# Ledger of designs, part 25: miniprotein binders against q56419

Target 1, 326 residues: q56419
Amino acid sequence: MEGRTLEEVQEEVFKRHGVLVPKKELEDLAKALEEAGLLLTEKVEARLKEEEEKLKRERPMRLAGLSYPEGEREARAFLEAFRASYPGEGEEARVLLMPHLEPSRVPEVYGAALAALEKTPPPERIYLVGVAHRPLKEKAAALPVPFQTPFGPALPDLPALQALDALLPFELFNTPLAFREEHSLELPLFFLKGRFPEARVLPLLVARRSPELGEALKVVLRDFPGLLVLAVDLSHVGPRFGDTPLTRTLAEEARRRDLGFLERLAEGEPEAALAFLGANPTRIDGVEVVASLLPLLRERKGKVLAHRLDLEAPTLSAVGAGTLVL

## First folded at step 5 (miniprotein)

Design Ca
Fold by ESMFold2-Fast, scan of step 5:
Structure Ca (fold): chain B 326 residues (1-326), chain A 104 residues (1-104)
Amino acid sequence: as target 1 above (326 residues)
Amino acid sequence: SMEEKIRELAEKLAKLAQELAELVKQGADPEEIKKKMLEFIAVVLELYELTKEMNNPEAEYWLEMTIELVWEFLDAFEEGNVDDAVELLRYIAEAAAFLAEALS
């Protein structure tokens, strides 16, 4: 759980239930599972089928009222506050790397992304590439439906999605339920829709390295030009992520690793960026996205606009976030 | 060696999650459900401790997803939300299976 160290969580589990001897709560849960087993499983399956059916028509907001305001007026003010948190000017982006962690933790990083979008001509479509937080049946997936936002629905670019699907050796529309709750798409989309309300979207999730996705996207982008957005977080350090407790020295090392990675991407050298991470180990959930999109990142020179390593003090952990334009 | 240990634990976790879901479907004995749940928790705790020692990018992705799903499962368990816990067990089984496959 967020806000706790591994040791604290293990001690709490041991204190409450033990690892070998069940306490009343474990016994009550096991009994409830047994007594309502078939009905609970049937209800869960029925719910998932119903939700999958709804996802054939639209993807509803899940984080409205939690990570961003539900109302359009309040959402607009919220977005402008994030822009104001970044004092710099943006740069035009053909490719934008931005985070997907909770925006309130790194407002200046999202502000830098907004500054870049402000300098970018409105695209006809946005290729929004996030990271799957649920298993996908294939290495990547897309959901070809409107995604609801406080600024109205972000409409899918159906011709471009179908062109992409035709070029891939697997079904692109393979795991609709993975999109039901996916913050790596929903959080960046809030900002992108606020800035480009007329742009259509290709909402893409990467689970594993897919070089065939990058090759297919290179072809599709020629016929359907648009803005490519990589929604990825950077270093994940500390006990929350199965690592040693954060110190000032380790935090400085994480910042250097993040910036070394981003700077190599900014030089148009994505293979060098991946090799740099191999030589300087860190947990970056965007590695598989970058590895999948190599053909789109090579020889594109750009600029790192912002970077922050956000500390989660109670767990002595941190997550890196950055904004890069190419 | 470490990758082999993580693979073995991931395979065991996937099997335990599947067996726990199947026991629920069949309306099995409460003591059998408890036994599987305790084995599941033990494997999860051992796997979580090993996360920092990975050096395979594809396996690291699936390991991280498995651990995050386990944290969500523990939260659902702590809250007494049985429906969400059952759904999360299905996702844990899938993620653990992909982790094992990445290590084979």
Scores: ipSAE 0.068, ipTM 0.544, lowest interface PAE 5.6, mean pLDDT 80

Design Caa
Fold by ESMFold2-Fast, scan of step 5:
Structure Caa (fold): chain B 326 residues (1-326), chain A 104 residues (1-104)
Amino acid sequence: as target 1 above (326 residues)
Amino acid sequence: SMEEKIRELAEKLAKLAQELAELVKQGADPEEIKEKMAEFILVVLELYELTKEMNNPEAEYWLYMTIHLVWEFLDAFEEGNVDDAVELLRYIAEAAAFLAEALS
């Protein structure tokens, strides 16, 4: 590999994935790296330690002004616009599966989630389970601090979090820094806090399959009842996600696999949903969450309210998103 | 075996990330940085091709994490968020190390 020209590298990328990496983009990256002069240095390490310390007090908004409005009035209008994008009625949720993909890309899917929340009695607490997009020291983690939102801080349910921690074979509060820029929690939380402003939250990240988490949560939910939210996206297809360039056929196959997965969950058969994916291979970032939470999903029947496959034309890729009520 | 090939590529990716960081820190020749970055991208693409052949759920998870972080890294540079890109290189190295460990 060393000693190859930039043109030879671009040709190899195109040959393997049908996508040509722009020469200017690689040149800009090289210039930025040269200008940085601080990669993996003691200064970066010091900054990370400082940020980790700040997370012991609160989790600030990271996507305000980017994915949702910062002001409460504007945030309310934004929520209502998403609700209006879904023409159907909701259904009461004991368990809600919703996406964490950029909301503007799948407005009807978030609208369906909002419709379900309208029919759901306000919970005292929300078990918000997302997917870790940073390495965790353990299979799962939680951050027991207030999460800022345009609707005010979402307060942690400390007694429930402590009860969960006590039942797990690992330290639950193990990787604070992983929560600093975690959209799988921040984006669903925006919608959940807007609809249930009084609810406390258990912000949970799953990195790897943890059956012990599901068993512990089943016990904790008995003493601390609440709404379980699985914040997961569905199919990831195309070069951006380690797949071939998207075609109409591959897009339709992804839609079929997403719906087959969701429909089996709606039948109260989460093991069948996982087996279906095994027989029809695809990348779904929520599989580790579903596999961890099996005891909470069995024998709960429900309904798929919405599904969309969002296309990323520049990368010839797509991400599936859905709303499921159990 | 396929697992050994994935482990080799993960270790190579982690090494390339560290070498790239050192080249930038030392003020190396831009052409040398470009060459190392091109090699880095090709290793990522080699890992991409192996995603569907894995029969190790933990290793598959860490491979997915590594791929996700690499694309986030590229997005950060495109947007001019150099500090974020630098931090992401550290996470890529960490994810690749966990991948290698999962294959042990």
Scores: ipSAE 0.212, ipTM 0.623, lowest interface PAE 4.9, mean pLDDT 82

Design Cab
Fold by ESMFold2-Fast, scan of step 5:
Structure Cab (fold): chain B 326 residues (1-326), chain A 104 residues (1-104)
Amino acid sequence: as target 1 above (326 residues)
Amino acid sequence: SMEEKIRELAEKLAKLAQELAELVKQGADPEEIKKKMLEFIAVVLELYELTKEMNNPEAEYWLEMTIELVLYFLWAFEEGNVDDAVELLRYIAEAAAFLAEALS
C-alpha cells in the first residue's frame, strides 16, 4: 500500500476498463457472483486444456526459485551443499530409492542419494518412477517430452518409452496434466540431471499398484539398460494426514515401519517389506511403487544409506525419507 | 461484532487475493487455482451480504469499493486477460487491507 489511496486504485481500474460500475447497481452482484462460480469452473477447464497443449512440447520447471535455484550456477552450488550434508562416500546403485519431499527438510537424505550417484557409472537412461499426487486415467502414466531443469532439459528416451507403451495393456501417455505439478518427479530429477547431464529419462508415475508395469519394465530394461530410481517418501503421520497430533509413540512407530520396510528391501525381499507394513497405517507412499516393481527388486541386496523422520512442527506432523541403494 | 467479522473476512480476502495472484501469474495447478477461486468467491459473497445492513458510511464505502474491484477481476479472468486479472487481484488485496485497517 505504498502511497496509494482508494480513489487512485479506483482510477486505475477505470483507466484499464474504461467504465466504473455505479455503487447503486452492486445489489445485483450477488446473483452475478453465484453465476460466476459456474463460469469460473468453465474458465478453469479452458485453462486446463491450454496447459495440456503446452505439455505436448515440454514440461517446464514449477519449483524453481522455491525448492531449488533457477540459475545453473546457483543450482550447482545447491547440489554441492546437499552432498556436503552427508559425511559418507555412498555406494554404487543399480536401483536407487530416494525421497521426493522438500529437499531442505532432509538435506542429509538427498546428500546420501548424491553420494550414491557419484559412485554409480553414468547411465544411458534413467527410469524415474514417482508417485502420482493427482488422479491418473490408468494405474500408471508417462510424459514423453523434455523436462526443463536448471542444468538444461532432461530429454525423454522415446524408443524405450515406446517399447514400454507397446507392452502395457493400457495407454502409457494417458494423463499429461498429472505431470504439470508433480514434485515426485521434478525434485529427484533436479538431482539426477545435475549428476548425469547426458542421461535420457523415462518419467513414470504410479497411482495404484500395476504388476503389468513391473513385468513390462523387466522386458524393456533388458533391451534398454539404465538406472532405476524409485522416488518415494516413507511414513506420513500427524493431523495433516488424518491422525491425531504427533506423539513420541507415533513418531517411533513411523521410524520403526520406515526402517523395517527399507531393511527388507535391502535384503532383496520386497514381498516381505510389503507384508511387514500390513495395511500401511503410517501411509508409506512407496508401497504402490514397490508392489508394481516386484520383479525388479527381488533378490537384489543393498544398503540403507540414510533415514530421517522430519517433523513439521507447526502441524505436529512428520514425513519419513530414506536413501536405499540396491 | 459485525465489524470484527468484516475485518476478519477482509484480512482473509487480502491473503486469498495475494495467493491467487501468484497462482494465476505462475499458471499453477488448475485444481489449486479452482480451489482458491471457490474460497475467494465464498468470502466475497459473505462480505457482499454484510454491505446490505451496514450503518458505518466509511466502512461501507471501502467494502463497496473492494466488491467493485472483484467484479472487474472476474471480468478480466473470464476474458483470459491474465495480466489484468493479476493486477486487479493486487488491487483487491490492497483495498481489503485498507478496509481491515479501518476496522481495527
Scores: ipSAE 0.014, ipTM 0.380, lowest interface PAE 7.0, mean pLDDT 82

Design Cac
Fold by ESMFold2-Fast, scan of step 5:
Structure Cac (fold): chain B 326 residues (1-326), chain A 104 residues (1-104)
Amino acid sequence: as target 1 above (326 residues)
Amino acid sequence: SMEEKIRELAEKLAKLAQELAELLEQGIDPEEISKKMLEFISVVLELYELTKEMNNPEAEYWLEMTIELVWEFLDAFEEGNVDDAVELLRYIAEAAAFLAEALS
């Protein structure tokens, strides 16, 4: 630990083991840990400052060549293959809930989202709300720069972002680095940009429940109408997530929890959806997003187009994914 | 092999991060927390030494993400921001698990 004295380390070891470890051995270890920690911290700090400066200009692709193809032609074929994986025609969406899980694991779920987008008139802008996988300085954040995709840059809707910022009790553009490596925005954006290349984007991350965000978005959407996209995954179950190994029974319970949550959202009852999860305890990473966006989800009826629980057999774990149109 | 060593260290890191998150959430056993922190830092340092020997782009991505999350965790921990530290440890456990998977 940086800043700790050798004497404090010796005291802790002595208290725990009842034996004093030789001072030289502890000194060598503490020095190695401190030197490496300082070197690691300096390297990471320098790199983060460099990345933060880059993020003032644009958000580069991080998952190109891994989760989706780099080239535009290959990316287009990839997107069409996902659409083909879903046999339905979709439904028009004013609000779309879609996953941010690795697309190759749930192709039919992303296919359902694409089907909905095909039935949806091209929006002037997309409010893309993802889940922060890194801490934010505030409850929510946005990054007002172009996001690179294989289909060209997704341009920010600066007037709408500024209108949103003005209504919030906190600085909206508060944690640029949280966007450097954020798959909950990058993966849905790949599909959204492929279908609506002219749409501007409001890339938003939610870390904690922010009713203020939902109230502000309700006002902004009236003046700047667009498509609202909730990029959220559903149940996280199994040892990989600090849970018991997945069984068929637990998998069926997770599917029921996911579907119960989604169906309540489809009835325009987001408070009932959240209450349902409280009664059926599990981790759904979209809870904070839904709780923040209540004013935008109430009394808006729709349909669940797809749901899958993706099994990761080596870890006996699973992640739920779904597509919901409202 | 080098990749097997990195995979084993990543698996160990994921387990240590999970254990530290549980200890910090419960706010009990400061001596065990201190011991686990030293073990955690030791594993991170060993992984860091192997960064330049990585030739797997997917694994390199998760290794880099894991290291950046570790830095943010150490900052939160030093500031006494326990809730953020716990959340970051869970992110570290997930990133380290992906790193291990990329090498298996």
Scores: ipSAE 0.000, ipTM 0.213, lowest interface PAE 13.8, mean pLDDT 81

Design Cad
Fold by ESMFold2-Fast, scan of step 5:
Structure Cad (fold): chain B 326 residues (1-326), chain A 104 residues (1-104)
Amino acid sequence: as target 1 above (326 residues)
Amino acid sequence: SMEEKIRELAEKLAKLAQELAELVKQGADPEEIKKKMLEFILVVMELYELTKEMNNPEAEYWLEMTIELVWEFLDAFFKGNVDDAVELLRYIAEAAAFLAEALS
């Protein structure tokens, strides 16, 4: 029964989905995997083990020279240019929501975040909560090592991380490899380290809803006060994200849903923000972060400083980005 | 129900991705790897069609991660970055398994 041909597979796809997948593309894909198959296993296992071991020492920059300048002087000028792109004044933040989307796509949104950081007293530590783009072994994870930046290493707050670990029902330091290629931490950290060079960091990834994380963080923040940063993007719409091609109407709807979500968070009503998404369906990245951090977001009022829906014309897709201070 | 269909497809995707990773791990016959890869693609296409039918935030998170990982996999593969492509298949297997669990 092993003998299914590419033609039979294409016929099945056409029958089920009404689309004929090009035979050559499937053959090319299969052939390259076949040619690699015999050589990949031990190489991939060895590489992953080696890279996991390296992550016990430090987390190197991956996006330097691509998303931000690698040199400190150039990086400083880059921050100043982003700040200048936002014409408004910031507001002091106890909690900051900022994007992790490619900065050059939404410079005024990152500029708004920089404006807020400018009005915020320097924190001793930053709780940086991003969204996992790789599976985690648990609902959340942290990596307790220095993260390299053009402004020098962002040092981990080991006492605070250990306190957090002790309060959780799972091992916090559970998936080092998830941090190797994680832009939801690296991109916000570039801006945060540039503005608060002396602050230690707690780099946290959320994969799925963890109310125990929010409860533990509430306890840890009492003993280890700091700035809470939610590094989340907003609506993900269009074919790149498993959705219909973007139209002017759908883009308008995405903008309204993003703003409705942010405005409810700004009123200190995170449950209402989540309920709003349920009533007005949208694909907002970071919903699980907000749902995990409810105890830290309730009754904190603030202001939406900026919002933009970034359009990606070739894929007819878009990603929303915003800056919210609480 | 639609959720049952998505759950069954997610379970099948997780199983196929794990089987594909194991076949690669064992240096299996290229024809077996091809067969599993094509079955995997079919399940991904079917799940993609059902994306909007879900009303479960945890499941939607894992489905969105799975779809994004598939796009990264295809991009890495077509650019000839085979090591990254194989690593991404492991992540797809894990994400699909969590998707199935969320719907159980």
Scores: ipSAE 0.013, ipTM 0.437, lowest interface PAE 8.3, mean pLDDT 80

Design Cae
Fold by OpenDDE base, second read of step 6:
Structure Cae (fold): chain B 326 residues (1-326), chain A 107 residues (1-107)
Amino acid sequence: as target 1 above (326 residues)
Amino acid sequence: SPEEIEKEIRELAEKLAKLAQELAELVKQGADPEEIKKKMLEFIAVVLELYELTKEMNNPEAEYWLEMTIELVWEFLDAFEEGNVDDAVELLRYIAEAAAFLAEALS
C-alpha cells in the first residue's frame, strides 16, 4: 500500500477519529519509535541481519492478500478488473510512468498502465525504478534477487545489473533492507509480472537524484534493451503531508502541478517539467526519479493516459497518480 | 534471580500483549491522537524493558518468541510510519499473539 507518511497517519487518525495529531507530535512519535527501535539493540540487529541474509536469496511478497490477491487465479481476475476500469486504449510504451499508490485508490490509472502494456511488445527485461521511502546508503540501489509475485518469481537480470553497477561511481547493491517492504516496487511489479511473465527485472530504488544513474542506464539500455518503468506518485497534499485540509483551491493546484509535470514529460522536456515544479510545494513524489533519468526522458514524446487526484477522506488529504507513455 | 527475571519478562509480555490490543483498537476506532500517543509510548516502553531484561534470559523458546515479537514490532513501526493503518493494526494483533506466546513460554 502507499507508503503512508507520518502525515498520512495523521490524516488517517484524523479521518477515523476526528482528531488532528499535530505533525510535530507525529514526528516526535516517529522519532521516538525510531529511537526506541534503534535502542532495540543486539537482537534487533541480529534479526535484521537474518532478514538481510534472506534478502540475498529472494524478496518475499509483503502485500499479498492486502493490496492484491495472493492466489494466481484471483490475481489474474484482479488484473482483468483493473484493466476494465480504464475504458480507453493504450499506446506502445518504451518508457512507462505509473503509480505505486494503493491500487484500490486509483484503479483506472493502473488500468491505463495495463492498457499501455497491451500495446507494448513483451520486453526481454524491465527496468523498474521506484522511490525509496527508506534511507539508502547511496543515492540509488538495486536488489539482485527474485521478487515473489502471485505469478511466480520475477527473476533479476544479473548481467544487466552487473553492467549498471560497473558504470556507477558507487556500489549499486547497497541497503538490501530498504527493499524488504518497499511498495513502490512491489505494487507495480504485480502488474508488470502479470502482463510480462517472462521478462527479467532490474529492481531499482532512488532516494536522491543521481544523474550518474541516468547516464549509466542510457549506456546499459543500448546493450541490454528493455522497458523502462518509473513507479512514482504525484502530488501529496493535505494534513497528512503538512497542509491544511483539502480545499478546492488546494486540489486545483495539485492537479495543475501534476498535469503540468506530466504534460511536459510527454513533450520530451523533463528539465522543463522539473523547472515547472520549482520548490515542489505539492510534494510530487517522482521528482528525484525523474531528475535521475533525464538522459532517458529527453526528446521522447508521448501521451498522458490517465490522471487522478485521489481523496483520502479520513485524512482530508489527497495523492496524485498518473500514467504516462513515452 | 533467573526466576525473578523470567517472572518479570512474563509479566511484561502479558502487558505488551494487552497494550498491543488496546493500541490496535484505538487506531482502528480512530481515538484521540493524544490517547494513541500515550498508548504508543507505553507500548514502546514495555518493548524496551522486555528487550533489556531478555538479555539475561536463557530460555530458547522464550528467545524465539521474543525475537518474533521484536520483528513484528519493527514491521509495525514501519507500517505505522508509512501510514498503512490496516497493516499496522494487523501487525499489532500479531504482536499481541507473539507476546502471548512469549508469556506462555515463561509460564
Scores: ipSAE 0.007, ipTM 0.216, lowest interface PAE 10.3, mean pLDDT 86
Fold by ESMFold2-Fast, scan of step 5:
Structure Cae (fold): chain B 326 residues (1-326), chain A 107 residues (1-107)
Amino acid sequence: as target 1 above (326 residues)
Amino acid sequence: SPEEIEKEIRELAEKLAKLAQELAELVKQGADPEEIKKKMLEFIAVVLELYELTKEMNNPEAEYWLEMTIELVWEFLDAFEEGNVDDAVELLRYIAEAAAFLAEALS
């Protein structure tokens, strides 16, 4: 990239991500970094250490007032509005796939998940599996503390988490900081806690394929039965995700790719679902979760309740979201 | 060929991880604003090179780390534009880690 101008770099970033990095702000940031260098770096590290210590006791809400209401009454009304956005009835779920995308973008998809939860007997515990958005030291991680919600704290199932930890070849309770700002757990947990206030939770993050996790979970689920929830989004297409600008044809292909993946999962054929994506470019953040949980998904038949491709016009990008019951 | 594309992506990921680490080190040492600015421009240029190669990748594990790296860069650019310097510095640490794992996945 020798010889590229700042203006050329800024234009390309804007074109691909819809973000303009102004020259003045770049200069101001460089100056601020110099003037506060050692103190700023020490401040960041001190903050991370302090936040890591706090996470040993509880996981506070981060998206309250932004993605969902802080107050319990307003949160309840918000949740019921999502249920109302889906005109159908749910199906009982032993395994639920639902999104972790901003709920206001796909209300009918979250409404379908709520409909399924209404048909599902209250579980004693929920195995909530999300996708890590920060690097993990191991292939997977869990945080064994209460997670705060507007409906009260979601309590960890400590015996089940300890049983899972004992069966894994790595320390399960690694990388607590990865849970500080993790929307793939916080957003679905809001809906799950609203419907099953007494259920305990195993909050799990997958970073890389872990067949060991799926094998261990299969054993733990026999002794500690519960609802398995895969909190995953589907296709990620367009410049925001390092791809070409969205067209009607590409959007149609993304919808077909999402539905083909979900349909194969609904037939109890998760290996076929992964192979289908292997024949088509994989841009689904759930692929590593599905690949890790194969033993739990095989031969479980179900139904796709909802699917939507959410269009982000400013960046010409889109994210797929769906609700699947097994 | 797929092997040539994977090699190029690996080399760019290694370079991105190194640039993120070097930028964090320059901040810690109280380096000149012009030196920090130059390193930022090198960093952004490498990110743009990676974007051009993303659609040709056919390695699911590497694609996972690439997607995480891209999302972290997006968060970094947002924090940078808003003047949230301490959040931007924290995100450089995560970018370096994700890019390092991307490079390892391609080895």
Scores: ipSAE 0.361, ipTM 0.671, lowest interface PAE 3.1, mean pLDDT 82

Design Caf
Fold by ESMFold2-Fast, scan of step 5:
Structure Caf (fold): chain B 326 residues (1-326), chain A 120 residues (1-120)
Amino acid sequence: as target 1 above (326 residues)
Amino acid sequence: SMEEKIRELAEKLAKLAQELAELVKQGADPEEIKKKMLEFIAVVLELYELTKEMNNPEAEYWLEMTIELVWEFLDAFEEGNVDDAVELLRYIAEAAAFLAEALSGDPEEIERLKEELRRL
């Protein structure tokens, strides 16, 4: 297992199942996994090491020229076009839930987020919480470096990140490579930096449910107040996501599940929102983020500004997206 | 059991990922790669269906990550990005490993593994 010792693997298994896996069985598993890891070519290994070193200094743009324009002038026009796509008025946000899927697919949902940011006083810092799309060594991670954007670098809030790290039972600044291609941070950050160019950022990824992260963030937010942003997509339906092809019935079910989830969050009842999802073939990637941040979401009422289920016709699949202010 | 079936499919997924990486690295016939890839997709879909019935959120998390990585792998492969495809297969193998770890704490599965070892 690259990046992990047998002792670390045993510790993780014990934490999850309350049982210590015998070293011999774990060694056999680790050998099988090492063989899979040997698929890595020398070129790929060298590239990963080089990119990990670069991430100690800064996080470069990966989606510039693809999901948003590289130039500042073009980027500002792009942002204003998204804002114009939402016909409603925004609401002030202390907590903002917004999507992280390709913006051009749900422009009105990003427009609603921009409308909310217009009604929100500029924060000194933004706690940007996304979803890990690569395995993390721990349940959550952060990268304490400038994130490049067309509007200039989004600077890390180092004092707040260090305060957070000190309160956690694990190393916060783990798995830098997980941040290299992370659209759940990069895409929301484009919009947030365009609206709040002076705000510092805490770029956070959640892989698995971490109640300790929510408890630590509650403490840090008291000393370092700021805007909390949950960058999460909603229902994932269809073959693209390991499910049956989308039907009208499944699409309507996904819309009802998304709205029921968001409405319960808007009532300040995040546990009820999680319970509402239940055992359901529709998956919501925000579940682990919400479950981690319970202390920050309880008794905080708000409003759902927008929701859309975006259809990917070639795969008969769909992804839900919404904007919620709390 | 449900856990045993998921374990078997996760191990098959890891083996297929290794075989796919070897074929891609060697520049094998695209039709051979495509055939192996279809077997890989079939295993992923079967795992997804079975995992819906489990009350194991850790296993569900790793399976969902594996599915998303599979689609990134397919995109990289179709575009001819061999190095990216191999890197993604490594991440798929790691995600499958964490899925197996989420199941390895089951005393019944550990007992089954020991019995298999005794038979060798």
Scores: ipSAE 0.158, ipTM 0.547, lowest interface PAE 5.4, mean pLDDT 79

Design Cag
Fold by ESMFold2-Fast, scan of step 5:
Structure Cag (fold): chain B 326 residues (1-326), chain A 104 residues (1-104)
Amino acid sequence: as target 1 above (326 residues)
Amino acid sequence: SMEEKIRELAEKLAKLAQELAELVKQGADPEEIKKKMEEFIRVVKELYELTKEMNNPEAEYWLEMTIDLVWLFLDAFEEGNVDLAVELLRYIALAAAFLAEALS
């Protein structure tokens, strides 16, 4: 009972290295724990059951004091600083693609997202679609509880979530524990709640492509109109992600791949965007999300506001991030 | 070569961390756990001393990560937090494996 928890260790590692534990490490650890049967021990099962029960009531902040300030006043100043880091003007968004990696690493990219949100009328609800970093029982999942933020709780849109659940061939609320520590929802939500404090949220995770999710969302959005947000990172290159060490030519290829992908999405051609990636579609975090949401992205033209390939010199690796308005 | 020696020690550390995690999880004989822990610490110390010879930035990153995780593991183990200690051993095994891969 006493001493450090795994969460506290992850927080300490993040603080020391300025980055959350790499996605590959978390995925490999989860797989190793499942294979070793550690997740099947009575003590681990009891802890997970307790955490799952807590998640039936609310989703607490995990990255407050680390990736963003815990206090509301400090959080607003922090958000304003990110907006100031982007010198351009935004455009109104019906669909917003934004990153979910550590904001301090790509401040202009998050600033571009904030600029777009400034031009966007306050929506009644936000469909926030992130990437599952832990296994889901189904291809996609949602958690229908308030998500805590420094700006107050982001309330779930229960009628819209129930409408979505009814249209899907699987139970939408299938893996609550996957939401316990999920930065692809928490980090974008910080910015979205700061800009649209009254908007309700549909927090959605995609683990594998789900065309049925896109078809169902197209129907639900007609009855429950709102802002669609794809919270995805772009290229993952280098040894940290199973590749060779990053070279200037590989970095340039990653930049071209990211921009070619985003530009085709901006032309309303998501199938062309997916095809452009060629044989390495999984290297872009957002591929499964885009592939799932095709019906919502077709024939919708927009603009790429920002792009950055963030270099992590010690690992000779990089992660791409971008802001796209449709 | 020195890099080959570090790679071999990293591979051995990854295996030792996994074996130690399994022994602790199963509630194995305390004497067996003690011997495996002593071997684990010996390999960690040897790797740490060889850091001065390292000129590979990727390997240096994974080595630093591995050492940080070892200190966190030792704290958890000494506090009697068995569940956390086992989870940290799994992290150590992964970090050490990445260290070995960086030197391959």
Scores: ipSAE 0.000, ipTM 0.273, lowest interface PAE 13.9, mean pLDDT 81

